# Ledger of designs, part 10: VH-VL binders against Transcription termination factor MTEF1, chloroplastic (MTERF1)

Target 1, 262 residues: Transcription termination factor MTEF1, chloroplastic (MTERF1), of Arabidopsis thaliana (Mouse-ear cress) (q84x53)
Amino acid sequence: AGETSDTGILFREKLIYLQDLNVDPHKALRVNPSLRSAPISSVVSVETLLSSTGLSRPAVGRILDMFPDLLTSDPESEILPVLRFLSNEISISEQDIPKSISRCPRLLISSVDYQLRPALTFLKTLGFVGRDTITSRNTVLLVSNVERTLIPKIEYLEEGLGFTREEVAKMVVRSPALLTYSVDNNLVPKVEFFIEEMRGDVKELKRFPQYFSFSLERKIKPRHRLLKEHGILMPLSEMLKVSDGQFNHWLLELRLRSAERR
Short names: E, the ipSAE of ESMFold2; O, the ipSAE of OpenDDE; V2, 0.75 times the mean of E and O plus 0.25 times the DockQ between their complexes.

## First folded at step 2 (VH-VL)

Design L11 (framework fv_libivirumab; at its last look DockQ between E and O 0.00; V2 from the best seeds 0.00; counts 0 for: pae E 8.4 > 2, placed apart)
Fold by ESMFold2-Fast, scan of step 2:
Structure L11 (fold): chain C 262 residues (1-262), chain A 124 residues (1-124), chain B 112 residues (1-112)
Amino acid sequence: as target 1 above (262 residues)
Amino acid sequence: QVQLVESGGGVVRPGRSLRLSCAASGFTFSSYGINWVRQAPGKGLEWVAIISYDGSNKYYRDSVKGRFTISRDDSKNTLYLQMNSLRTEDTAVYYCARHPYLWSGYKTYGMDVWGLGTTVTVSS
Amino acid sequence: DIVMTQSPLSLSVTPGEPASISCRSSQSLLHSNGYNYLDWYLQKPGHSPQLLIYLGSNRASGVPDRFSGSGSGTEYTLKISRVEAEDVGVYYCMQALQTPFTFGQGTKLEIK
């Protein structure tokens, strides 16, 4: 019959709700302190909007656990515009929206006006139009800042390799993952290895920009060393696209042919 | 204050037409799907139609298909129900009701804001 | 169309006592996304309907904690732990899994 702390009871109910979603409450409160005072109805509203797209309850929980700031986001002004952008400006079908979000949950914490639309506009100038337009499979390109992230990568490829903007644009349209790679940790080491150790012609990188998608330490270097040891030259695409088993088989065949012609 | 206000009801003879309006205020109208729900005198609730937030999806109960048309004008924050070929069975109080977070026309949660209703009487 | 059946159709309860209303759907309301698309509404005498519970168990904004929803698939229950005079009205369940959305017949709650 005595009064209980309503604030304490509501807070406990919120923690139970988060645990039911498999969201770590301690992590969520650490990352998003405003969650302490937010009404449970606000949290439920976010979950409800995400679920209305077709996302499964476990998938919603994983997204909210990954980005706890979403738990106190205003669904109408912060989340719904992202969903509309994907549907109306990217033209992703309603059935594919859950897949797009699951592949790139960061879309939900990205501003349409200050991030997603500027990135789309920039990507269109590079040639992501028509059959090469942005789809559910490559929305990850939309979450990179144009000025801080995308432009420096384009400039590195222009300046570092001596390519024109038009040539670089063709490279990134052919291999969109290029725009997701770190200049310092991925592009520079791979370019230096190609030029200095492989004695490669940079023109080949324009024809096979997928070069940058392969591990330097686990694939590029080991395969180059094997080819160098046996005095064998392979086109870059033939060297890297095949499985380890297929590469080893081809290496044996080439060695046998070389021995026969001796 | 978040509210929906219905208007356009009245008394008409069978076979005639009426257009109902639902004026929204206090929220971003273009972000929500809106339902029409009716209630005959002394009877239960009966869902009539829904329009999605962007107007791309419209769904109707079978008995009103081809007779009723749901539409919206986001520049005026107003929902409409054009009711043609009215029947005595259409006599009811008509409510408009908001679907929060509707982004798909058929898979959404409940109606959280309701108007006060407008009365339609179809009598001979 | 999905048919919604409520029981009982009428309840008379002494203030402070609990009340329970059942709702049955002709097919499962459990979607592949893991949610049960069943909502509960209250219509007080002379008033518009108001949302009480959505997606099976979630209490709507401003709804007292004495109201709770439970169930899954085809069987759902609305419970009021301690009925108050302001709870008088007709309670409706509604499925929102597919169009046409369908309501139960309604359950009238009265105070003895």
Scores: ipSAE 0.006, ipTM 0.515, lowest interface PAE 9.9, mean pLDDT 87
Fold by OpenDDE, look of step 3:
Structure L11 (fold): chain C 262 residues (1-262), chain A 124 residues (1-124), chain B 112 residues (1-112)
Amino acid sequence: as target 1 above (262 residues)
Amino acid sequence: QVQLVESGGGVVRPGRSLRLSCAASGFTFSSYGINWVRQAPGKGLEWVAIISYDGSNKYYRDSVKGRFTISRDDSKNTLYLQMNSLRTEDTAVYYCARHPYLWSGYKTYGMDVWGLGTTVTVSS
Amino acid sequence: DIVMTQSPLSLSVTPGEPASISCRSSQSLLHSNGYNYLDWYLQKPGHSPQLLIYLGSNRASGVPDRFSGSGSGTEYTLKISRVEAEDVGVYYCMQALQTPFTFGQGTKLEIK
């Protein structure tokens, strides 16, 4: 009777601890059943390690809530290798480690040997080396599947658009986010619109790969419609990189200059 | 609610200065050009000045050039009109008016939002 | 400066009847982009001006369909299909083609 009471108390303490971390205990127990029998010390050890990276407690809580399996992970064998990989192989600074983790928590549940390192190797072949190496801003690429996610994008750019490997490499290094966009839902529609509606030259996409980072429906189409209505031609970079105010200002200025020449 | 509210009007003698303010609310102030338009008692509307969204361009009517300065503080969502060397002919209700050229949301090319105006009286 | 001339300067209309105001510009307000940069404003008694029509023929938000703008080049017309009591005020045309923006003299609309 005493042992059962003690186990109940300890379990309750663990739940309270999770709540204090802003981790949903119900979700955590559902996703990670091993958590039920795990000592509170296991949770504390994981928190301690993550906190030691510079992560705030709220950030740690968010991550653990997102990935409850981490609550029963072995810090030394499962988490520390990822941190070491980021530090030693990617050369992420100590200051940027917590930023990387916060931006891409999936890093912590990824295998170094089977996911992160292979991804890095592939990315290096695309030109992510030296000054163009992976940074804390682009660590999401490390958790992307090479065969299912990255390669299809490369193939589309090369085979679909007719770009050379070198050209594609330059594009993705300049705009790493390209490798995160869906081919069917993002790249293809935007290319079609650019070529068919905007009557653009695909060469401009090589020069301005950031084109793909802008919303087709919320930004590209509306701005193009406006420019078209006014008979104005504008390079993609000028059209899209500027704020709404800047865009409107340019439109106004162009109009006024035209009027002055009359 | 989209709103412009003018202030700073008053009674002054010729040669004096006044500074008008126009406080904006309910919209992204920094995205819009803003005008000053005035109306003398019993007279029609007269455009005074316009400032671009970022303040980089300013245009004035000839009669106020060198005397009036239009400016803006985006951190305060406020438009200003510094009026120096005031003349009797500057007596008017002064309105600030938004001039949208936006491609989304408020796609109008006229002055679609006006304040209630502030009265400036220049008299000896 | 572009000079804007309105006619008539005053108009008395019976409720339910149509009204028409003309605006002429000293130079064409038709831009090379195909738009006419002519606005119409209404100032009701004791109120601030309000936008009615922009770019010659586009109704501003909230403006009743009884208002319509037409014209091109140097000649423009504001029409009210059925005048209502709430339409009383002074109507102004304004060119927005170039600075300085310039208004017409205004047309005072009264109800008979």
Scores: ipSAE 0.039, ipTM 0.515, lowest interface PAE 4.3, mean pLDDT 91
Fold by ESMFold2, look of step 3:
Structure L11 (fold): chain C 262 residues (1-262), chain A 124 residues (1-124), chain B 112 residues (1-112)
Amino acid sequence: as target 1 above (262 residues)
Amino acid sequence: QVQLVESGGGVVRPGRSLRLSCAASGFTFSSYGINWVRQAPGKGLEWVAIISYDGSNKYYRDSVKGRFTISRDDSKNTLYLQMNSLRTEDTAVYYCARHPYLWSGYKTYGMDVWGLGTTVTVSS
Amino acid sequence: DIVMTQSPLSLSVTPGEPASISCRSSQSLLHSNGYNYLDWYLQKPGHSPQLLIYLGSNRASGVPDRFSGSGSGTEYTLKISRVEAEDVGVYYCMQALQTPFTFGQGTKLEIK
């Protein structure tokens, strides 16, 4: 057809196409005004490349709705390099590529040269190499700015926990999610509560960094208050890994044992 | 102008070697996998080999494996086919052809640009 | 190897009339990503092949809308809604699912 310019009929065909993908056309045009003049064949070529990775059509639509700038990206120069980076430099298998993209769609709008590769290089200095290399499960670390995001998180863990750089590096390699948490809204409040209220030994956080994955208000604080009320000491892993139902059942059992001893 | 131009064909005796070249212009050569496809006189198309965009994956039809080697030199935008131990059944016009959206180099869909072909004749 | 079988092998068509070419594969060309890895090519007399249809149903750039591809799995069809004189040549289907990539035998289209 004549998809060489943005005519009224061809423009409406783009909007219908976007609606069929569950992409909000008004949002897409607001975020990416260049979409107005882009040929529909260019937009289709982006969907075609993304779908070829194994992403379902609903997943492609969700990604394009989240990042409408992709709709006018050049597949050859802007998207394909990201896919090749994931496949060749990260060595993610063909079957895991769509999972990695679905977990972190921001990869697709990230510069390989200015963002992804610099992040990978930095992560390698922490020990993300060999058997501990970046996998499809933690590619979100690659979209974090080294100087503004990754380094400050490392430095806070050093200062807040009193660990050496080498110790923090080993912790984050073992538990990469640790580098995804906000310093101000997650790490600081949880470290402060652990040290000041729980009177905890920081060495336990080295052994159980998953502490930072649990809600401070919904799980850590309530469970700590209950254990303190009953005079019970418990390792973080036992305190936090169980469901609320299991925790309350276990707590009732310990209370009954305390009454039995009297 | 997106273009592929083959060269290096000729007439040779069985058992001899030839090296075919395919010069690319008008597109980012390093982003595409490139194929060799041949056509014997009066016959249909026959895929011969493909090399991935970065050169890391090379695949051949069984009848040429071990005798033919596909390679690329991205600094010269050139694809090669080294053809050793030629047989009379290798007589054909040889085309190079690129793929429009090859990611990672192992998936292909569509050969959108073809050269004009170069003729290889293997006869005693 | 995936065997590709075309029918008919020859077709004579009056200009302006439709034409249909079938292609059958010895195994499914449907990939888990939802695409059918089946391409169609036209080789005009004295010319190099040209891509018409990729991934089963997508028209290549510059290909008139009278060409359409359909099918899934093991059976595919190329349709020309109105044959023109410039459509003369040999049509090939090709599977691009796995190496070795394989073509059908070709279908020669002629004008009556």
Scores: ipSAE 0.018, ipTM 0.579, lowest interface PAE 8.4, mean pLDDT 87
ESMFold2 (binder alone), look of step 3: mean pLDDT 91; pTM 0.943

Design L12 (framework fv_libivirumab)
Fold by ESMFold2-Fast, scan of step 2:
Formats: structure tokens, C-alpha cells, sequence
Structure L12 (fold): chain C 262 residues (1-262), chain A 123 residues (1-123), chain B 112 residues (1-112)
């Protein structure tokens, strides 16, 4: 009992509560200093709302540990609008809401009016409609800034590869992960390898945009090297979509056939 | 030549399970999305489920969602449909059908169909 | 779901005469990429379905040029310029714009 205390019994109880959720209390307090004076009922109300969606207690704890600002968020004005956006505007079923949040926790700290809805509107213009609509599997696209992140990636594919906006839209709808890849760290190195080492036609990248989802060092380069050593040419899809075991078996079979024809 | 051959059909009582198989040959199975389409006796075609080339995307018609599971084993060039809690309205010939333009998700159409396997659910 | 409606449900033609089948969708099948996601299939008696036309107007490999597809948005037509005995069967349109994929109820073509 006192006038004020950041180290009183209630504060200690709050620390114990966070530890029970596997939330690092020192990290949470450093990132969100307002947590020190927030009533424990505020923290409990946030956990209760997130749990009510179907999220497990460990999943809720992981989310709160990642984004400690949520611990002092108002559930009705800051969290519920996101949940309603997912169910009403994206049409994600109630049972899939937990999956959507677990796959992209950043949704919970994203503004519906300034981030999520503008991103959805932009993605619809690219062709994310009907059977290609945004689902629980690709909500990560909604948390990317349209002007600073999404448009520059599309412009790279247009200008860097010589494709039209319509062709690029077709590519990203078929391979939505393209919009999540770094231009400098992912797209550019893979394009350069394809053109310089593989002597590929960029039109093949338009037909198989999933090329960019494969590891350059662990899959693309090793498989190209083996094909080149044996004088074999094949489409990117056949080269990359098979398992390592299937690829090695296929190469062995070709080598055996070549030896038999001698 | 491209071939799709279904098996695993039979006669079962309501509430029982069946697993259908679709054996593929003559093409690179792992490069194609494959569908299940059914046809009740004397009725039209009804799409059931799809699995993408890499297995990452699966879609079902609402009436079978939660009861049927589509899967693939690329090492065996085989597609499966696990059918649980079967109902009389699931009685049909079941076809597997290959999705053309295997690398182009939104250019789906069925260029090759299997011969079909008959599933009869009767009380 | 997108509802597909075919007309007529059945038709009988004399060999060599033309035949026309209509397919209507409850919403536009024209995608922002410019394609119409409407396909046509034929199921001959006792056989599996086979592809005839894809993406509105493209003939599948091996399909005779007497078959043609036309239309856009919500109205599509399959035409056979000269019906032959081997064309007997049930014709289905299918929309591939949205999940679930949906078929028309089928049109039975018979020879007089």
C-alpha cells in the first residue's frame, strides 16, 4: 500500500504473469515502458481476446513476446478492428483466424485504415481476386507498404526483366512469395545467375516465377552444375521441382543409358 | 503417353472410410497439380478437390471439407483421396484429372482424365 | 459459389448439321489478366470426360476445327459446325475463375 510504486506487489505479480506466458519481462519493459504502470487487467484482457480466437496459450505468449506494445493495447479499438477486417473484408473463416495470426503476427499491430485495406485494394488490382484472393496463407502481403515495398518490387520485374505490368501481375499472382523477397538479396542474384551462368531466356522466368523460391546456393547452382557437366538441358520447372533423391536418380539413369548406347 | 489410373473404389455403408488412389505415368508427376472430380449415377460432373504441384495448396468443395483429405506421394507418382464419414450422397464415379499449365496457377483446365473408380455408399 | 447454367439440356441433330450450346455464369469469368476462365468438356457414352476448349476459345490438342468456343464475361457458346456421329455425348462447361470449380449441368447431344 503506497502512493506510487513501480516495484510493489502488483508490479511483481505482473512480472510473474508475463514469465508464465514465456514473455521476457525485461525485454517487454524495455520495448514498452508504459507496461510498468499499466494495470494487470489490461494485459489479461489482451491475452483473453487473443485466446478467444482459438490461439493456444504458448502461441499468444510468443506473439506478445514479439510485439510487447500489444500488452497495453486497447482490445476494442486496436485489436478487434484487425480481427473484423480478416473475417469481414478478407472473409477468413473463424476457425482459420488463429492460423492467419500465427503465420503473420504483424497483422495485429498493423493499421486497418492506413496499411491493411490499402494493401488489399492494391493487391486486388494485381489480380488477387476470385480463386486467387488473399487467404490465411498469404496475409503477409497485407503488412507490406504499397509505395515503399510492393511497387518497387513490381517495378524491378517490369524494368529489370523487360516485362509489362500485366505480365508481372500474372507472375506475382502465380507466385505471391515474389512480393516478399528482397530485390537486392534474392531477386538480383538469382536473375544474374540465370542470365550469366545458365544462359537462360528471361521469358522462362515469367512462365516459372517459382524459380525465385529455390535456394541459389543449395539447389539452383548445384543442379545447374550437374546438368552442365553432363551436357543436359531441361526446363527450370523440371530441374527444380523434384526432390534431391529424384534428381540424382534421374541423372544416374541418364548416365547408364548413355553408357549403354556406346 | 500420359495415363491416370484410379483405384480403391468399392461398396461401403454410411460412416465408413475409403482411400482412393490415382497412379500417374508418362509425365513428370511432381510438376502438375491434380484434381478429383466425381459424377453421381445419371448426374453431372462435380469438382471435389485439388492439390497443387508442390502440395502447398489444397482446396475442397464445402460438402467434403473436414471429411476428405487430398494428398500426394511423388516418390510413387500417386495421388490419394482419403474419404472419411462417407454419406449416401458421396456415391459416384471418382476421376482424377491433371491440371494443364502446371506452373501457372490461374490457368487451370483439365487436359487428361483417368478412367474413374466407382464408390457406392448404401445403407 | 459461381453457378453455371447450360442451355439446352438436350438436343438432337442430323449428321452434318450445326449444333450450338450456351453456358451462362452467375458472375463474370473475365479475369483482370484478360482471360475468360471458361472451359468445355465432352463425355462420350461410357468414357471419361475429355477437354475440348480452354480459356474461352482455345482448342485443345487433337480437337477438330469444327469445334469452336466464343463469349466473354457471363455468356459463352460452344459451336460444332458439322456434327459427326463421334460427337455424341454430354457437353459440360466449367468455370475456373474461383474456388470451388463448378460445372454446368450438362447438355446431351444425340443423333436423329
Amino acid sequence: as target 1 above (262 residues)
Amino acid sequence: QVQLVESGGGVVRPGRSLRLSCAASGFTFSSYGINWVRQAPGKGLEWVAIISWDGSNKYYRDSVKGRFTISRDDSKNTLYLQMNSLRTEDTAVYYCAREADYTEWYDSYFDYWGLGTTVTVSS
Amino acid sequence: DIVMTQSPLSLSVTPGEPASISCRSSQSLLHSNGYNYLDWYLQKPGHSPQLLIYLGSNRASGVPDRFSGSGSGTEYTLKISRVEAEDVGVYYCMQALDWPLTFGQGTKLEIK
Scores: ipSAE 0.000, ipTM 0.468, lowest interface PAE 12.5, mean pLDDT 86

Design L14 (framework fv_libivirumab)
Fold by ESMFold2-Fast, scan of step 2:
Structure L14 (fold): chain C 262 residues (1-262), chain A 122 residues (1-122), chain B 112 residues (1-112)
Amino acid sequence: as target 1 above (262 residues)
Amino acid sequence: QVQLVESGGGVVRPGRSLRLSCAASGFTFSSYGINWVRQAPGKGLEWVAIISYDGSYEYYRDSVKGRFTISRDDSKNTLYLQMNSLRTEDTAVYYCARTDYEFGWDEPFDYWGLGTTVTVSS
Amino acid sequence: DIVMTQSPLSLSVTPGEPASISCRSSQSLLYSNGYNYLDWYLQKPGHSPQLLIYLGSNRASGVPDRFSGSGSGTEYTLKISRVEAEDVGVYYCMQALQSPYTFGQGTKLEIK
């Protein structure tokens, strides 16, 4: 009863094709209504281009399920420029292109001219060059808006903590994940806890910018409370780098040493 | 060192619920997809469910669809499997196993946990 | 669903002799990117499964070179050139071409 002609049969074939890729067809149609009228050859062309990079069938399916707008994208004008940017301007090796996309599928829906290239140019000014150039492991930085996302984080570290641009640049090159963290929801609470509760020297954050990669509630606060309870002071790196088991073992050994008088 | 440790198994009656946990350490948890695989006593391996690195994609074997829910809490480096309406056929050792979404290939199940035992009996 | 069939189901080998395990899939595991989505796992008695070979022929880290995988499409083979006592266990093939991932029924390897 939903079939009106050969058009109904072609539509059902698209649904079967999507199902075979483990793409939710109902979600895809809801997110991308133009999929209803798009020819199946367009969807096949997108899969073919993505798989030609080395991506597995399940990986292609996951990407298309995550970003259904790709199902009706023109491969040559909308997807291929991103792949060429990664290989020619970032210089990611052919074998690492699928790794880059798998780690950051959003690259495929990002404009080269308005997003990726401006982000790369900005990151180069921070020191992501040579040995510290953008690789398949940190392409997530390329999908962040420079003006709305990256610059405010740099400015917070400069102005809020009293660091120079050169110092901030060294910090983010050493810990690129810093540029992915929310200022208000991640950086500020961790800085406030470090200064107000831990009575830390902000210069230590320049030596150990990885501080911001640790959970405030699950790791930083609990470990600080234990150290404070036992009157222990230690560098952030020693406090945070070890596993919970290693930290608890060390604390237990310290208690045993203090209990032993001879 | 990469480690996965399952917990939450036990003995329950048919129709009840149980929640399994898989605690991960030694790797960037948020960069990896993770699977649940089970093994009934004296039987072979049976894949149950997968969740992508960002939690946006999940897939289940047909026999558990609508009953089991896979989820993750990256702040705790922990994977969950909420098992509702349990059946005697769900009796098995449940393993979590890492799939490396980071490399752009469907990396194999390269690291497995020790398993947690679920027994559904009347 | 893709059905995976292993043969033999059990195998007894004298130490130092070769062993061969076959795995057949109900449809081709060769994808348009040129890879065969077939993995091999070993479960030693009382232990969790461990990865041996991925994408048909690639050895996992730490796996001895006496293990090799071959095959394409619907027919795959795991070979052990010289079986050692530590190789005892149940071997499973798994297709990773599409969800649901499916395992073969397993092949038990024992020493004579």
Scores: ipSAE 0.000, ipTM 0.455, lowest interface PAE 15.3, mean pLDDT 85

Design L15 (framework fv_libivirumab)
Fold by ESMFold2-Fast, scan of step 2:
Structure L15 (fold): chain C 262 residues (1-262), chain A 124 residues (1-124), chain B 112 residues (1-112)
Amino acid sequence: as target 1 above (262 residues)
Amino acid sequence: QVQLVESGGGVVRPGRSLRLSCAASGFTFDDYGINWVRQAPGKGLEWVAIISYDGSNKYYRDSVKGRFTISRDDSKNTLYLQMNSLRTEDTAVYYCARGEIYWSDSYYYGMDVWGLGTTVTVSS
Amino acid sequence: DIVMTQSPLSLSVTPGEPASISCRSSQSLLHSNGYNYLDWYLQKPGHSPQLLIYLGSNRASGVPDRFSGSGSGTEYTLKISRVEAEDVGVYYCMQTLQTPLTFGQGTKLEIK
């Protein structure tokens, strides 16, 4: 109407631009109020930089929808340093930068100086060096706070399982996802089941720390129940790494052999 | 298909050296300890050495201590047995066999995968 | 060292009949964790050894149910409920409780 100013027209163009990227404008404005007054050129420059890394338009939209603070970020001073950190200090190849970001968009809102580099330094002390260095597949570890998140998980494995720091470090290097799991909701229930129901020796968890990546209710408990019913003992890796079809076929073969005597 | 394949056997004179290799395929090599077991012609099985999954623990029978060295290269999925100061009594078929040191955990499954063996003959 | 003694050293069996092999250890193989650290292996003529039984009584993958292991402490038995021609070979018990790991002398099974 007659009250519509040039600034109102520009604001509507900004909303249309966001919707075209599949960014929820109402959520974005709620999370990032400064977006209301930011020029559209700000949003365009951020999208342009992210697209230049090889990210698809839908992927850029998902990232911006997830972290609307990026819409008003200065590409040169706030985003580019993260990209350069990944390429220069982590040595991720140019073709793998998009994969790294897509897998862990939180990298883009993380401070290089106060989060990413301190985390990398800490992870190197655990043994993430050489052949076990941080890659595009485990950059999620870089966005976890060392003192509030990483150290408490390591301490639980030390004190809860009776392992040395060196032994825990080896477990974590072999299974980096271990540092992403909740102590209360993942590690504790799985340790209790392993010790109390499976009658397992915790030393096997040093050999197969990937144990913690499997669903307690959907995989660990059902497979243990079947093995116990048949009086079978096997390493955790053999129990858990095979597909459901392979495991069920193997058990079916054992049942058929048992039935042959009757 | 889970396999272990030995190589490096041959005929040598007493006092010489041989290095045996055991190549693994079809399983996650660095999750398992591996044994060397030998068998002299017409005789029974004799355990020689074991290396733990992480290479931190190595054990040998007394008669080969100081002469044989077990090692692994997980990047190549390969186990080695360096045999120095060979004696005629070391003449045997040498097998590598997958099996962990029991005291590292309670799920010990025995030596469930064996290679075809490589023959070592120590004679003058 | 733990010494493993097998008996008999040889036996001949008619196909379809049962066979039994005994293994005695110089020390108990029962660990404080409740497991008996004794394995049974079969070596068929011209072949590598193959695992039959581990931890005293557990059948290895692919092993027919006609094979069973029993015993505890210092006395163990391998039973074959119905011997088949393919069962011919030398049977070995092995203790895995302590290093050096030690095998029995072997028991040769032949078909009559």
Scores: ipSAE 0.000, ipTM 0.389, lowest interface PAE 16.0, mean pLDDT 85

Design L16 (framework fv_libivirumab)
Fold by ESMFold2-Fast, scan of step 2:
Structure L16 (fold): chain C 262 residues (1-262), chain A 126 residues (1-126), chain B 112 residues (1-112)
Amino acid sequence: as target 1 above (262 residues)
Amino acid sequence: QVQLVESGGGVVRPGRSLRLSCAASGFTFSSYGINWVRQAPGKGLEWVAIISYDGSNKYYRDSVKGRFTISRDDSKNTLYLQMNSLRTEDTAVYYCARVYSTFWLGSEYNYGMDVWGLGTTVTVSS
Amino acid sequence: DIVMTQSPLSLSVTPGEPASISCRSSQSLLHSNGYNYLDWYLQKPGHSPQLLIYLGSNRASGVPDRFSGSGSGTEYTLKISRVEAEDVGVYYCMQALQTPLTFGQGTKLEIK
């Protein structure tokens, strides 16, 4: 009859609100169909809670665009428990909560009871306690599934490399990023290169677990090739921690010293 | 200036303990393995113990195993040698010396002691 | 343990003349990686030891060209092409292939 319902008007207002936050409404509705019927007050409540932590409006918008399920989350029962977990169980200071969320937005869609706390408990068994406790710098470990993600990585280091659980725990605590790397795409290729091409002892990987943070194709392989061509032997830490310019300058100096021995 | 300075030596009776320290300056201490080497009066050099750059490997001369403990505190740039149950044959000047520590085909090698301290004297007598 | 034997135990050299010191190991110091795990050290009277040569033939930083190391397996030689007054002291070889690290008994070089 030439008029729109209250429901249609409210839906349009919701779309305008999302666009103002730089949230893609089409993507949000596709990922979260419940958004179509949810009241705008629900969406505003979520944005208000996230902003109250110190997050900027553009940052909140980016998070909501990444995880549209948050738009219909109950702030009190679904979001606030995550914030309280970070503050009370991890002991992240109030001013660092925004940084923690910005570094790992997936925290906000993770169940405290079924994901975050079980992961924390598992990490504590590996030695993330006391001075090595989880902080705002490594909360990404908390969003990894224990059974499907964390345990297979620990098992690879234990069984695949012949390390004890105590040795693996020390490696992981020293280099927490190890738990974020793919076994098949990162760990295995780097171990195979180290053993087969570099003829290295796996015990050096245990002592310098940061090895796995370096690019195999762009840093490890090229530097090893240069060292091998010049008959030079050195620890992984000295090989990999320096810039390309510093490495090339150092290699030139060693070549000059080597030439003097002839 | 790259430097190692030993301290903690003294005169003690057999069966007593001493703790030697080796303070490092002018280089990245955590990148190097460190040896303890001793020299008895009028005699040659004798290797005592080594600790790898990350502290995970420690090796000792058989005559000091179970009595001496090598350790490092990289936050203080300091190496230690705890000497227990001292014997008269432990009388010597004790040097610390940095070494390049590396791995090859399942073995750790420690070679090229390029920086040495001035030594600290340990005298064990009755 | 690997036993290191030096010869001679002492030598007197006129300044400007060459000197040669030999070191023999009870086991080969040549590793499958191609390196000879033998170092040479000099201890001047009243001073700490100083590194001259590492891995058989590599001259340490600041060591004059007149010093050279050679040899492989069980037989090694340190040569000084022209001995100078500052070269006086006791020379030690040391194997770094396996623990315990072992030194030769030392060779005393005196200026005649």
Scores: ipSAE 0.000, ipTM 0.380, lowest interface PAE 19.0, mean pLDDT 85

